# Designs tried in a protein design chat: VHH binders against g5egk6r2213to2383. Part 14

Target 1, 171 residues: g5egk6r2213to2383
Amino acid sequence: QRWFYKHFPMVWTGRLALKSTEAMINLHLINGSETFLNDVLGRQVTEENPRRDSVKILQRLRLDNGQVEHIYRILTNPEYACCLALSSVNNIENLKENDTNLKSHFIDYLINKKIAGISSLGEVETKFKSARVHVFAPGEIVNRYLSELATSLHDYLQNTDTRYLLIVFTN
Key: E = the ipSAE of ESMFold2; O = the ipSAE of ESMFold2 at other seeds; V2 = 0.75 times the mean of E and O plus 0.25 times the DockQ between their complexes.

## First folded at step 4 (VHH)

Design x02 (framework vhh_7b2m_4)
Fold by ESMFold2-Fast, scan of step 4:
Structure x02 (fold): chain B 171 residues (1-171), chain A 125 residues (1-125)
Amino acid sequence: as target 1 above (171 residues)
Amino acid sequence: EVQLVESGGGLVQAGGSLRLSCAASGFTFDDYAVGWYRQAPGKQRVVVASITRGGSTKYSNSVKGRFTISRDNAKNTVYLQMNSLKPEDTAVYYCAASTVYDSSGYYGLDEFDYWGQGTQVTVSS
């Protein structure tokens, strides 16, 4: 997406998985540590330095049990990495299907169940650090975060009805 | 290949007991909460009991005090001990597994990722 490339660095491209469904996503860093994120996901520099190719949602966190302030602290922590996840524009032949999968099988799923997705990325001794991953759909806490800390981004997303997730990597 | 296989169902007289087993394979069992559900003829599927990763349990009001859910992580198995059975307990019993992260221990029908094929329990009067 041209507007997001202009304003936020694209830091990773890969697959987001939930159950039997996958969607190709681009991650754009909006807050926190790019160096931490690179340590977790890796960067493809040579054939010997591959990046992680996927993040699989393996667990769920209920958002209706008083977690709002804890989640807000996770989103705003500068030692973590908070990313905007968008449908991957590099999958031109399957762009519509990918965008539909992101909306129906990830965004709507998380919203309808009132949950966040949770993943755990294991340590790989010479390549990757471990991390916990939180996957948030648009909602109360995400809207609060964006309206306070990324007002222009929030305005753009609202006006264009852009399909997105917030994905946060923590230690 | 992910599987949940129920066993232990059968025909029993009112006041009797049955022990159902649910054997899990193909996934990291210790990371999953597990529930028992039942569906009686002509009725919707409803929750019976659930157990979290840490062993916390919840029961529906209709079975509380009569049924006990437990798990054996070394055997990748969940059990449902059913005592003081009533004709109204007649149903197909299903095992289901979920990766719900929080500690609530009581999961809605659509929270479960994997389902078994079911085992029939018939309680005669």
Scores: ipSAE 0.000, ipTM 0.186, lowest interface PAE 11.5, mean pLDDT 79

Design x03 (framework vhh_sonelokimab_d1)
Fold by ESMFold2-Fast, scan of step 4:
Structure x03 (fold): chain B 171 residues (1-171), chain A 126 residues (1-126)
Amino acid sequence: as target 1 above (171 residues)
Amino acid sequence: DVQLVESGGGLVQPGGSLRLSCAASGFTFDDYAVGWFRQAPGKEREFIGAISRSGGSTYYAVSEKGRFTISRDNSKNTLYLQMNSLRPEDTAVYYCAARTYGSGSYEVLEDEYDYWGQGTLVTVSS
C-alpha cells in the first residue's frame, strides 16, 4: 500500500521488529534518497539546475566537508544509496549509526522489492557488505541546523504529527 | 507549462491600500516557497517578502514588515500581498516568484528563485 505524506511521496513497506529492543517501526520506502532530501531542503529542483541548488543548500547547513560530500554523492549516485523513512519509531535511542540489525532488515526488504537494482542475495552482499548507515531524525536535524534546515522542518512538522527518520545506506 | 500570473495592480493615492494576487499553474504549488519582489523604474529588483510552503513562516524586508503582509492559499494555488499605507516610493512593477524551499536567506536571494511572473504595475500618485 502506498502512503503519501504532505511533503513526501513514499511507499509503506511494513513493520520492522528490532531484535535488540523488541520495538516495532513502520517502514516507508521513498522513491530515491534525493527526493526525500530535496523535500526537506527544497523540492522540485529545476531540471536545468538540479544539482547546483541542492548542493548550495547543503553547503549552508552546519555540516563538515565530509558530510556535505557524502550527501552530495547520495544525490548523484542512487546505486550507492538507499533511503528509508521510518515512521512511528519507538525508542529512537535504540537505532545507532551503522546499526547491523536495521541494515539486515533493510537488505531483506530490498531482495523482495528489487529496489536499488538488487534482485539476488549475491548482489546484496556485493553492494552493501561495507555500507555505512546514517540516521537523520527531525529533532536532531532541527537542533543541529537551526539557521538553515530547522525552519523547513519546523514548518513541515507543524502540518503533520508523523515522526520519521531518514535512514541512508552508503557504500 | 509553469505559469505565475500577477493581478491587482493599478493607481492608488498615498496612504491607500492594495492587495495583489499571484495565480500559479502547471506545478505543485504547495511544494514551493513563494515570494514578492518589486522593481522601480531605473532601479534594481528588490525583495519584499516570502512565505514557506505551508504558510507557517514568513520573511520580510525589515523596512516593509509593518506595512505589507504576505499570505498564501494552497487550495486556490494563489499567493497574496496586502499593502497598506502606500507611499510614492512604493511605485514599481511587482513580481511573484517561486523557488525550491530553503530558509531565511534562501528566500531573500533573487537568483535562487526558479519561476517568475510577468509583473503587475503599482503606481502611488496623487
Scores: ipSAE 0.000, ipTM 0.097, lowest interface PAE 19.5, mean pLDDT 55

Design x04 (framework vhh_7sr4_2)
Fold by ESMFold2-Fast, scan of step 4:
Structure x04 (fold): chain B 171 residues (1-171), chain A 124 residues (1-124)
Amino acid sequence: as target 1 above (171 residues)
Amino acid sequence: EVKLVESGGGLVQPGGSLRLSCAASGSIFDLNAMGWYRQTPGKQRDLVADITEGGSTKYGDSVKGRFTISRDNTKNTVYLQMNSLKPEDTAVYYCAATYYDSSGYEGLDDFDYWGQGTQVTVSS
């Protein structure tokens, strides 16, 4: 797991929420603008620096053929931020429960419904910029994206059977 | 939190009509779909009709052609016009709302908020 953390260090940690369920996640930037991501979520350099503590999925988008190319353009836009979301290992008492919640209530949910999650993060004057958030489970479009743009990461995730989401922040 | 308040239920004779209303209040800016489910004693809740903010509708097979769902986004209210009522339409009718759009949910358990229910009885 040392290889992954060396190449894709954690840029944010917080709660991902869907309905009444939440999971603690770590975000690892894999493509796009770190500056944009920091403007949206906050920097974590010191405890005085503010950061958002959660992202709540509020809407859903059916993944059909008409959406595939639009989504791919979002994922590959360098002005945006595309992150890998993993179950958080930081200060979690119930790590097994957190990992299970991420899989059953987020990953499996999105796969079974054939949807992406959508969130909106509001502007907070002088602290945070607004953003739209798209949350994708492993599947055809994510596999295409990772195989084309992050082949070593794709191989790592498949070989380790890692539970993950792809989360993209757009303006 | 979101609150849903239903009105318009009652007793009606077969062939009659009723109009149900459901008003949403609270944290409603992210609500997309609203709809009606019904439940008879000893059975699970079934879809009657739902409608997205954009106006896309879905109906249960047993009510198509007889019931019409509509909404007023300015008032955050959904309506169910029930015509040609039958004894088998007797049920408690529940208003439901969700943050998920119509393409993203598949049924009952995807609705996040529920009203208290209103009784509709179709009998002589």
Scores: ipSAE 0.012, ipTM 0.242, lowest interface PAE 8.8, mean pLDDT 81

Design x05 (framework vhh_surovatamig_d1)
Fold by ESMFold2-Fast, scan of step 4:
Parts: structure tokens; C-alpha cells; sequence
Structure x05 (fold): chain B 171 residues (1-171), chain A 127 residues (1-127)
């Protein structure tokens, strides 16, 4: 889990319980308020340079209308640890196409690379039984992140509570 | 009901060794990664070492790499820290803690990350 946190520092274990009304209000401020992300995600803001640190978080999240909607869904469900680094998805809108090929390709990748000892579809299904798995679309700029995502998923399955990783098989 | 009880601290001269132990109760030990954190006199908490749920992976703060070894025995619900080549700078209260920490820029405080800690055991390195 520490390896996972080191590569994906915006991953949270779901200790923050947000009501939908409060989350919607906070996300309305996300583009204009550097401090609210620290409150929502539990991140410290240093007194020495709170503006600089908050700007880096905002730039990392690359918040657009599609990502704001995705974050609403994540923040209104305390069941999931918020995995904004892994869910900083360039193609979140395209995933609403219900891409069966995307899901199959990623599952095949896990099996072929023996991620977390997975060698069959049945093992994927059992090891992911309590998790939501959100993947990137192949062929996009984000393809570079698939290996990192698979490695982080391997660490998650070995070291982290399965409820806390957000990876969505379906839109 | 969750309890972590540390032992093994004491006074040792520079270059000496100590082994710290932590007994866990009140939770499923095998479900959690475990850490050691310390607090030197007049300083804040510092993360020292982490071990995964299975014991298959470990990580350390740079200042103790090669000197300290974290290990666990899930059957005995126990966590250990073998400390070799001790230095005066290692003087601190050492806490057994449930969970892990990201040690770079810090997206949350060590106090928030390790809210489940034991009472601590004092290690003094002095000649």
C-alpha cells in the first residue's frame, strides 16, 4: 500500500463521509477555490505556500466538466477510497460507450502479465468481487498509464482493502 | 478494543542493537499493513518503516535503510523492528501503528494517517 500511495498520492481510504448536497457545493467551488480540495481530500495545506500546493493539485486533476461529474459520483460514495490520480481519466466521456473491448483487453492484460498471480478470468472475477475497477481507453494518450495502473492494481490486491480502489468495469 | 502494545525499548550505546516488538489485539491483524513511527524529543512524528499485510514488501525512511528491518508474524499477531548500528539521532519514542503512509509531499498528516497507535516505547542511544 505504501508503494501505491507513493505513485498515486491522491488515493484515499474513504475516511471522509460526504453528503451529496455538500459535495455538490464543494465541487461548484473546485475551479475557483484552492483550499476546498484540501478539506475534501484531507490533504494538508502548508502555511508557507498554501496557494502553490493547491494549484499543483488542481493542475494534476485537470478538472473539466466531465471530470467534475465523475468526482461528484466518487465524493458522494464514501464506500470508495478516492483514487483521483488513477481516475484522472482523459477519456471519461468515451467510457460511457460501454466498451466491451476495453474491458476484455484490460482483463487479458492482467492475465497475460500474471498481475497479482491472476492467470484466468475466474480469478479476475473472484479477486475483484468487492471492487470497482475504472480503466483507461486503449489507443489514447493515457495508454502510457495502463502499466502503472496494472502495477498499482497488483499492489492494491496484495496490500490494500479491496473496497478502497475505484476502478469501474462499466460506466 | 483495538490495542497495540510495544516493548523492547531501552538505553543502548551508539553502534548497539535493539529489537522492538508490538502485540496487536482487537482487530484482524492480517487485514492491515503495519508501520513503525517515532517521535524524537521536541520534534513531530516521523514515519520509519512499513510492512505489507502478507509481509512480502517493506519500505523504510532513508536514514534507517540498511540498519533497521521490519518484520511481522501474522500467526502471533506481532510486529517487530530490528534496529542495528544505532545512532544518537535514533533516540525517540517508537510507536507501533496500523496502516501505511505516503512519505513524499504528504497529502495528510502523520497523526491522521496513524490514528491507531500504541502507547510507545522509549529508545535512548547514548554513551
Amino acid sequence: as target 1 above (171 residues)
Amino acid sequence: EVQLVESGGGLVQPGGSLRLSCAASGFTFDDYAMSWVRQAPGKGLEWVATISRSGGSTDYVDSVKGRFTISRDNAKKSLYLQMNSLRAEDTAVYYCARGTYYDSSGYYSLEDAFDIRGQGTLVTVSS
Scores: ipSAE 0.000, ipTM 0.122, lowest interface PAE 16.9, mean pLDDT 54

Design x06 (framework vhh_7n9e_1)
Fold by ESMFold2-Fast, scan of step 4:
Structure x06 (fold): chain B 171 residues (1-171), chain A 127 residues (1-127)
Amino acid sequence: as target 1 above (171 residues)
Amino acid sequence: DVQLVESGGGLVQAGGSLRLSCAASGFTFDDYAMYWGRQAPGKGREWVSGISRSGGSTAYASSVKGRFTISRDNAKNTLYLQMNNLKPEDTALYYCAKGTSYGSGSYYTLEDDFDYWGQGTQVTVSS
C-alpha cells in the first residue's frame, strides 16, 4: 500500500458492466460533503481537458452552472440522501438486493422534469455504441440499492437515446 | 521520467508566510490532479491539499483550511502552495504528488497507489 493514500479524503473509482445494455458504469465513492459535491460539479463544468470523460458527460448533457447548482441543491435534500461505496466490480458480488427503486427518486424525478431547469438530463447525443454512466455517491448505504440501480439503468438505457448519464447521490 | 522538484521552504516566525513551488516534468501536467503532503519530524505523512487538473476545484485538510491556498500554472507545469499565518505545528518537510485518475467525475480519484512523490522542501516555523 502507498503510505499517502490513507490520508486523502477523496474518491476512488470502479466499473460495473450492465449485462444487456452494453453499458459501463463508472462508480465513484465520495465523502458526501457539500464542499466535495460543489468541487466535483464545479470542476466538471469549468474543466476544459478533453481527455476527461466527466467533462464530456457534462458538456453532452448541456448543463450550465445554474443547472449543476440546481441538481446539487436537490440532491442535498435529506429525502434523496443516499450513499455508495464500491472499490471495484468485485464489491457488487457482496451487495444485497433490496426492493427500493432508486429510479423513482432520482432518474424519474429528474427526467420527468419535475425539477425546474433539469430538462435535458439524461438526453444526450449518442457517441458510443456502449452507454457510459457515471455514478457519484458518498458512503455505503446505497450499496443496498445497487441491484435496483442496475435494473433501473438497464430499463432506462434500453428505452432511451441516452448514451451518457450522470447520477449524483448525496447525504 | 516523472520528476517533481519542490522549492520555497525555509525558516519563518509564527504568523509569517511562505510560498512553495513544485516544478513538474516527464508527464502531461494538465492531465493530472496534484497534491501537497507533509511529514513532521518523528511523525507519519499527512495530506495537506489537492487541486483538480484545470485548477477549478481545490480541497484542504482541516488543519490548514483558510490559511493555505493551492494553485497551479499549467502553462509553466508548476504547482504552488501559499502558506499564510504559519504556526509551529506546520513545521514539516513538504512534498508534492501526482494523481493517477482517468475517466472519473471527481478531481481526486486515487487507486491503491500514487505514482510519484518529490524530494520535498523543509519548512520550519519558530515560535
Scores: ipSAE 0.000, ipTM 0.123, lowest interface PAE 16.4, mean pLDDT 53

Design x07 (framework vhh_7b2m_4)
Fold by ESMFold2-Fast, scan of step 4:
Structure x07 (fold): chain B 171 residues (1-171), chain A 122 residues (1-122)
Amino acid sequence: as target 1 above (171 residues)
Amino acid sequence: EVQLVESGGGLVQAGGSLRLSCAASGFTFDDYAVGWYRQAPGKQRVVVASITRGGSTKYSNSVKGRFTISRDNAKNTVYLQMNSLKPEDTAVYYCAAVYGSGYYSLEDFDYWGQGTQVTVSS
């Protein structure tokens, strides 16, 4: 198989939403706790917190110096999970449309506005009532994080035209 | 209906130049990354150059500075300009396309051409 799936297996699939726009994504865990991620997203319908099928961006975070350093510090905490989000569909024509939506309505939007997306999790009965999701487009935070902690992945992403988001789950 | 058709190969003397073309049809070309590969008799197929959908290029060390890959999305065509050719460049040259951005093995490519022969004499 592809280099991606060999090193970073898919841990979740679902919809990423911003306003009225949606894109199907796969999440690949690149750092942090898979247990924490599964507790937040849900594994099975038999759990108290049913498995989530979507993550909706509800707020925006301006990427200024102080907020960037705060978020970067969070990435070293034991209760976090950092994922690479890639376009996901079974059909190659649907993949093209979905990939275009991911780029135009999410990646380019976040880059052009110089913001990260924020979603709040834990609104149902869960272990982590204060869990949050931050959605980052390629840029300073992502490049710094990946160059220090995932050099092979950083090289892959820099050397290819891979359309991705970095999605960070924290308590 | 999906096709990649290579052309422009031939016989040339060492120090000469050739321009290879790869014409794509039957898919949305501008969403695909494209690579050039070559295979000499009795050897494995190896990468020569690649170009992403966004236009970023990559070259093998053996051809860097001599070969240039480019694409013309309006014509659904990718080119390989080969300068300062050497006898060791003799091979069948293949065009390959992959949707999106992932290429780390030969099986990652969705479509392959039939190849075009390049022979460099000395």
Scores: ipSAE 0.000, ipTM 0.135, lowest interface PAE 16.5, mean pLDDT 77

Design x08 (framework vhh_7sr4_2)
Fold by ESMFold2-Fast, scan of step 4:
Parts: structure tokens; sequence; C-alpha cells
Structure x08 (fold): chain B 171 residues (1-171), chain A 124 residues (1-124)
């Protein structure tokens, strides 16, 4: 596991080993504007590790309140997929509302994409119940927590019972 | 590998209606999201509406309540029903499609396939 501070707003790049499969994944953790996320994540996936499984932007969700969310998936092994969500919310009440909408869209996404090993709503709900949600409150200095977050992600991904991790960043 | 063919554009008076169709052919199993974007001369392309293969929809703010997007997966075709048309709806309308591996909604700059566009003109 090695994490690189690449850019400001904070971008962390690194590789995670899944102990159960010895597979390696390239992980990008990003906090920034939508344009910045598209430019940095896309370029890093393509340029730095084109032949390895990597985190990819899967979607941009526009919530009913006009906020935009980004969903990322780690693609080293579909059986051990992890979903990362990024959100820009202005306060804690909006954060709670966004978390509710993100969970709903996450469930819809899993059903619609028929992710390997998931073929019914019951199975999706079972997998979703094991999901972890980590939320950063507005005003937190998120760059100070990225290394701790990276360690937590590594721990979650080593546990095959913890297949989904939802992380919400607030600005 | 994928071809998108638009139809249904034309001239219509304010308050009128048009239905746009976009038929996909080729490697259609790679299409997860299909949608409509529009562009006026000298301006950026704007999202009109998009729809996933599962039927989830998203609309641009200026068309909510007036336009309806729908999809026929059997025909691999997406439709845009445009009601209560206004002069500001005048634009070239483009069909766009993204791969099966893409997310629930695809960013407009992330769509892999685009049609050639169909002109919609709203004027008397």
Amino acid sequence: as target 1 above (171 residues)
Amino acid sequence: EVKLVESGGGLVQPGGSLRLSCAASGSIFDLNAMGWYRQTPGKQRDLVADITEGGSTKYGDSVKGRFTISRDNTKNTVYLQMNSLKPEDTAVYYCAAGPTGSGYYVLDDEYDYWGQGTQVTVSS
C-alpha cells in the first residue's frame, strides 16, 4: 500500500491489495470540482495504470435539489467491488438528505447494472446492508483525514463481508 | 461500431409538439444510457434528457414538465416527446449513447456515441 499526494484540491493515488484474492487495485481518492474530477481521474487511470483494474467514474447523479454526486467503483475483482460516492453539500441537513438520495440511487444502480453475484432486490438489499458509510461534515479539513480514510478503505476491502463503502465528502 | 440515427425534427409553431426518435444499430449491447442533448450556434451542448436501460430518467431544468423521454429496448430506440414548444427550444438536437459499463447516468462529455443531429425550429 502506497499513497501519493498528487494535487490540490486533494488527490490521493495508490494501490490496494485484496488479501483474499491477492489482486491489486489502483485507487484514486479525490476532492474537487466536477471538471477537476473528470480530468484528473480519467487521465490517471489511462496514463498511470492502463492495464490494471482501477477506480473509475461510473456516474454523475443530479439530485432533486440540484446537487451533483459522483459514484466510483473499484474494478479489480467484480466479486469484491467497492462503491465510492462523492458529494458537495453546504450543511449537515443537506448532507443527511443527500445520503438518503445516494442510498436510493446506489440500490437502483446495483439492480440496473446486475453486478456480478447480484441478480435480485433481496440480494442487493443484503449486500447494501453490509455497506459502510463514511461522512465528512461541512467545514472539516478533509485533506487531514485522507490518509486515515485510505487506511479505513484498505481495512474494509480486506473484509469480504464488506463489499460496499459509501463515502461522502462535504465542502 | 454503433450508429445512432435521429428523426422527427422540423419546423413547428410556438405551442406545438414534435416527437424525436433515435434508433441505435451495431453493438447495441454496449448501450447503458441514451439521451438527448441540444446545441444552439455559438453555445455549449446542454442536456435535454437521458434514460438508462432500466428506465431511470433525468431532465434539463428548462424542459421539465414539457418534454418526456422514453425508451423501447426491444427496438433499441429512444424517443423525446416535446410539448409546449417555445422559440428558445430552437436548436440542433443530438442523440447520445454510452456503454453498458457506464454508470446510472453518463456525463455528456463521457458519451461514446453521438448522432449527426436533427434541426428543431420553433417559429411562426
Scores: ipSAE 0.000, ipTM 0.104, lowest interface PAE 17.7, mean pLDDT 52

Design y01 (framework vhh_7sr4_2)
Fold by ESMFold2-Fast, scan of step 4:
Structure y01 (fold): chain B 171 residues (1-171), chain A 122 residues (1-122)
Amino acid sequence: as target 1 above (171 residues)
Amino acid sequence: EVKLVESGGGLVQPGGSLRLSCAASGFTFDDYAMGWYRQTPGKQRDLVADITRGGSTKYGDSVKGRFTISRDNTKNTVYLQMNSLKPEDTAVYYCAAEDLGYYDSSGTFDYWGQGTQVTVSS
């Protein structure tokens, strides 16, 4: 994870949830607006500047041929934030369990079902901007996106056994 | 109308076996992942086992090596073979279906059966 920190800023840490399962993740901004992302997730963990501590997958999008072009438009939207999600290193005691949860309950789940996860984040007391969230596992769509927009990251991921998700926030 | 109907529960002695069945109707079974969950009074539902469209399986830690999940797509049925049953396996067992959303649509969620009681006691 040191390579990711060096090349892409870690912009958020929190829980990713799917049904009854949670995993701690760090988000590294790859492309898009950090300002938009901060408006959606919050800036600081304080009373004055609250921050969302979780993102929950509530819906599923099938990755069929009819949806590929729609998904590609999401990934190339000019008003968005695209992040790499990695297992959180802040919890050394539970790191192996968290990494296993991310792999088996999120990455393998999305791959085996050939789906992307969807969430909708609403505005709460005007503290946070609303957003639509798409969660992608490694695969053809992600490889296509990264090969075009983050070639060094794509090369690194192809040559390592890194467990990751691509999480895209849009207006 | 999505419908999941469990059967095969009952009373069994410790060390015994039971086979649960879940008959599914009202949807394209082959597009759904199927699972078994269990619940004791006052507790949250806990994953027992699940099986993807392609047959990949996952088990809860307490049942690995004793329980086997399988599916028959021609019969629209998922099964849970329970061996070496223990008193702590006593629970209501629920069949669940996990939808593949075909579109960016609201309200894709799990479908649940009515549950079937499994009691392990002498």
Scores: ipSAE 0.013, ipTM 0.145, lowest interface PAE 8.5, mean pLDDT 78

Design y02 (framework vhh_8h63_2)
Fold by ESMFold2-Fast, scan of step 4:
Structure y02 (fold): chain B 171 residues (1-171), chain A 124 residues (1-124)
Amino acid sequence: as target 1 above (171 residues)
Amino acid sequence: ELQLVESGGGLVQAGGSLTVSCAASGFTFDDYAMGWSRQAPGKERELVAGITRGGSTYYADTVKGRFTISRDNAKNTLYLQMNSLKPEDTAMYYCAAEDLGYYDSGLPSEYDYWGQGTQVTVSG
């Protein structure tokens, strides 16, 4: 819907990678600091802070009961950027294939294994060597988070059955 | 494209030792958690040993104290040193890799990349 793009502007476009699979995604900032996000992802205006064109999932985080509160603290960190990741509209020729890859190789993978994905942007020679990225698929934890922070967005996503990931950048 | 090729299997007498190796190519070996699984006739496949990117190890109770898993990142090779072998250790041994270790433990619950296997037979 047009109201979605009006309220949650696209802030980044690039590749999300998991093992041998990749999908083009658009990130829409739904909470947190756009300044922090731009600092972490880079602006390519200087050699010292080049803009990233990809995020690769490098580790897994278990979503079992023992880690629920830890995971929720990541999602509610006061200094972060929380983004909704959608299939890229900039890849129109292959939208169906890209959307299928996003669902089958990322969303379903994370759901079926009951995990979140983790990446460390800092470990690839960035200014923020401690920066972390957490990739969440739809599920009880994300639904709890969205119902508390963004009720209208939560309702929209559930009513349209939109394929998405929640990507959280922290330092 | 990731490729895993096992070698070093063979026939060994009970109480003997054997080292199986796994040569990895087509990827950055250092980025993968590695493991050894085995499947004996009439039994399910079991994970016998695992090693994280950082070198932390896991062993199944059936092999703990007898087997040692190690990795040589410079040679892109995984090893399983097997000591005090028993007839019950007879199995096809498979090398496994996964770039997604668990954050808390670094060890994957399952592996998605597998070799073709190498047969170990213990007489006795």
Scores: ipSAE 0.018, ipTM 0.345, lowest interface PAE 5.5, mean pLDDT 78

## First folded at step 5 (VHH)

Design u13_04 (framework vhh_7b2m_4; at its last look DockQ between E and O 0.07; V2 from the best seeds 0.00; counts 0 for: pae O 5.6 > 2, unsure alone 58.4 < 65, grease 26.4 > 24.2, placed apart)
Fold by ESMFold2 at other seeds, look of step 5:
Structure u13_04 (fold): chain B 171 residues (1-171), chain A 127 residues (1-127)
Amino acid sequence: as target 1 above (171 residues)
Amino acid sequence: EVQLVESGGGLVQAGGSLRLSCAASGSIFDEYAVGWYRQAPGKQRVVVASITYGGSTKYSNSVKGRFTISRDNAKNTVYLQMNSLKPEDTAVYYCAAEDLGYYDSSGYYYTHTFDYWGQGTQVTVSS
């Protein structure tokens, strides 16, 4: 789908993990600072400075009415980075398993529990900038974010019934 | 995986007593408050009582002094002793393991794990 990749090229591939389950994902920056995102994920300047290869959900943020407004103000700060996460596999044999894991262990899990996944990425010298990582399934916060900041993408995702997560890096 | 199984419901005369049990498979009680909820016909499900792993209890005003919640951590079981039962106590009673939640220094409110609910047990108090 040429429109999507023209506007939102892939910027990172890696593992999203929760407990013993993982899914390979591609990130596409949809809003905010690419410089901040690259500082967090690593620049791969040298071989001894490898890029991060995974994000592990470590905490589960409750999404209540009061927290939604507070969190939304943080997530829309233009110095941060908001990405769309899509399923990523290198062959068809793994596609169904990866897509099933993404759907059942991440998307449906987050929706049914009404939570967001939270990770903390620590700073390592000046190689990786620290970040708090928010992992959202489609829902109130995501619908608001997309309707206000990426309306064409929001329509695209609805029309294509695309499985996705919204992953936002903040500090 | 974990499940909650309620037992001990039934039909009882007003003024009587029943003891409900909530047995859990697995050791979920050390991460959760376990509570009893009830839903009368046509009404919203409401909390009756809860107990933490450490034994701290809370009761709704409508049952305070009549109901006692307790737990046996070795058996992964929570009990609700219901005394002086009234027809108004007639409801389906549910056991639930509910995350107490916690705040971090930035004001984010987290949960630890999953919520679990039993299938419910009917309590009917005849006049």
Scores: ipSAE 0.039, ipTM 0.522, lowest interface PAE 5.6, mean pLDDT 82
Fold by ESMFold2, look of step 5:
Structure u13_04 (fold): chain B 171 residues (1-171), chain A 127 residues (1-127)
Amino acid sequence: as target 1 above (171 residues)
Amino acid sequence: EVQLVESGGGLVQAGGSLRLSCAASGSIFDEYAVGWYRQAPGKQRVVVASITYGGSTKYSNSVKGRFTISRDNAKNTVYLQMNSLKPEDTAVYYCAAEDLGYYDSSGYYYTHTFDYWGQGTQVTVSS
């Protein structure tokens, strides 16, 4: 608990959307460029600071079509930002619904379809840099990545049975 | 299983109008992208117009300004209003629906892989 947040502090809170469903998530940077991530998403420092409030999955990337080499390059590129996405629990009234939406409409959807989710974030009047977003559910490639590069994090997630997505911001 | 049924085709004089309908057997159009496609005799099926589940529209260059795609999610129906029809618009018109579209990992967008297709409706434009 205290170990995880000490090593992987939250860098962004917002909505992840797919079709008509949303889930609130916290992002924790695990590999890559924090500068790039902040340029793309912003951090809330004050109520008036600019930040993005959502990421919407708009396209699918096939994972069963021989793209494992490309996906691993996305996960390991130091110029990109690879984040762990966890359910946001700041609002207790909707905690159960948020957890259910994250599991059923994002994680299970991606696993069952054997896909990653794809989004595009456009530049907004010099407030935010553009990026392409890859959203991965747990699976063979993600497990290999975590077991090789973040073994203690991988063990933590397995031992706590934590629901998560891996979200990578690229350009 | 979702079924798509096109209607509204027929014979029309050049310069005339037709309105095609695509009705779905399930309530899917606010969750799926829908496209109209056409196939002229001896040619490959090509895209005419599309509308996303969020309502954004896109048109081929040959029909821009003449055709309008729209949807009524309450009736689970997508329409193609075809105005200023020309003999070159003669074709079988198909409705198709797809979950999310596919992304090419090299930065290109796939053309769609459609989950559902209608059987088609004939449009014939005479001089």
Scores: ipSAE 0.203, ipTM 0.635, lowest interface PAE 2.7, mean pLDDT 82
ESMFold2 (binder alone), look of step 5: mean pLDDT 75; pTM 0.747

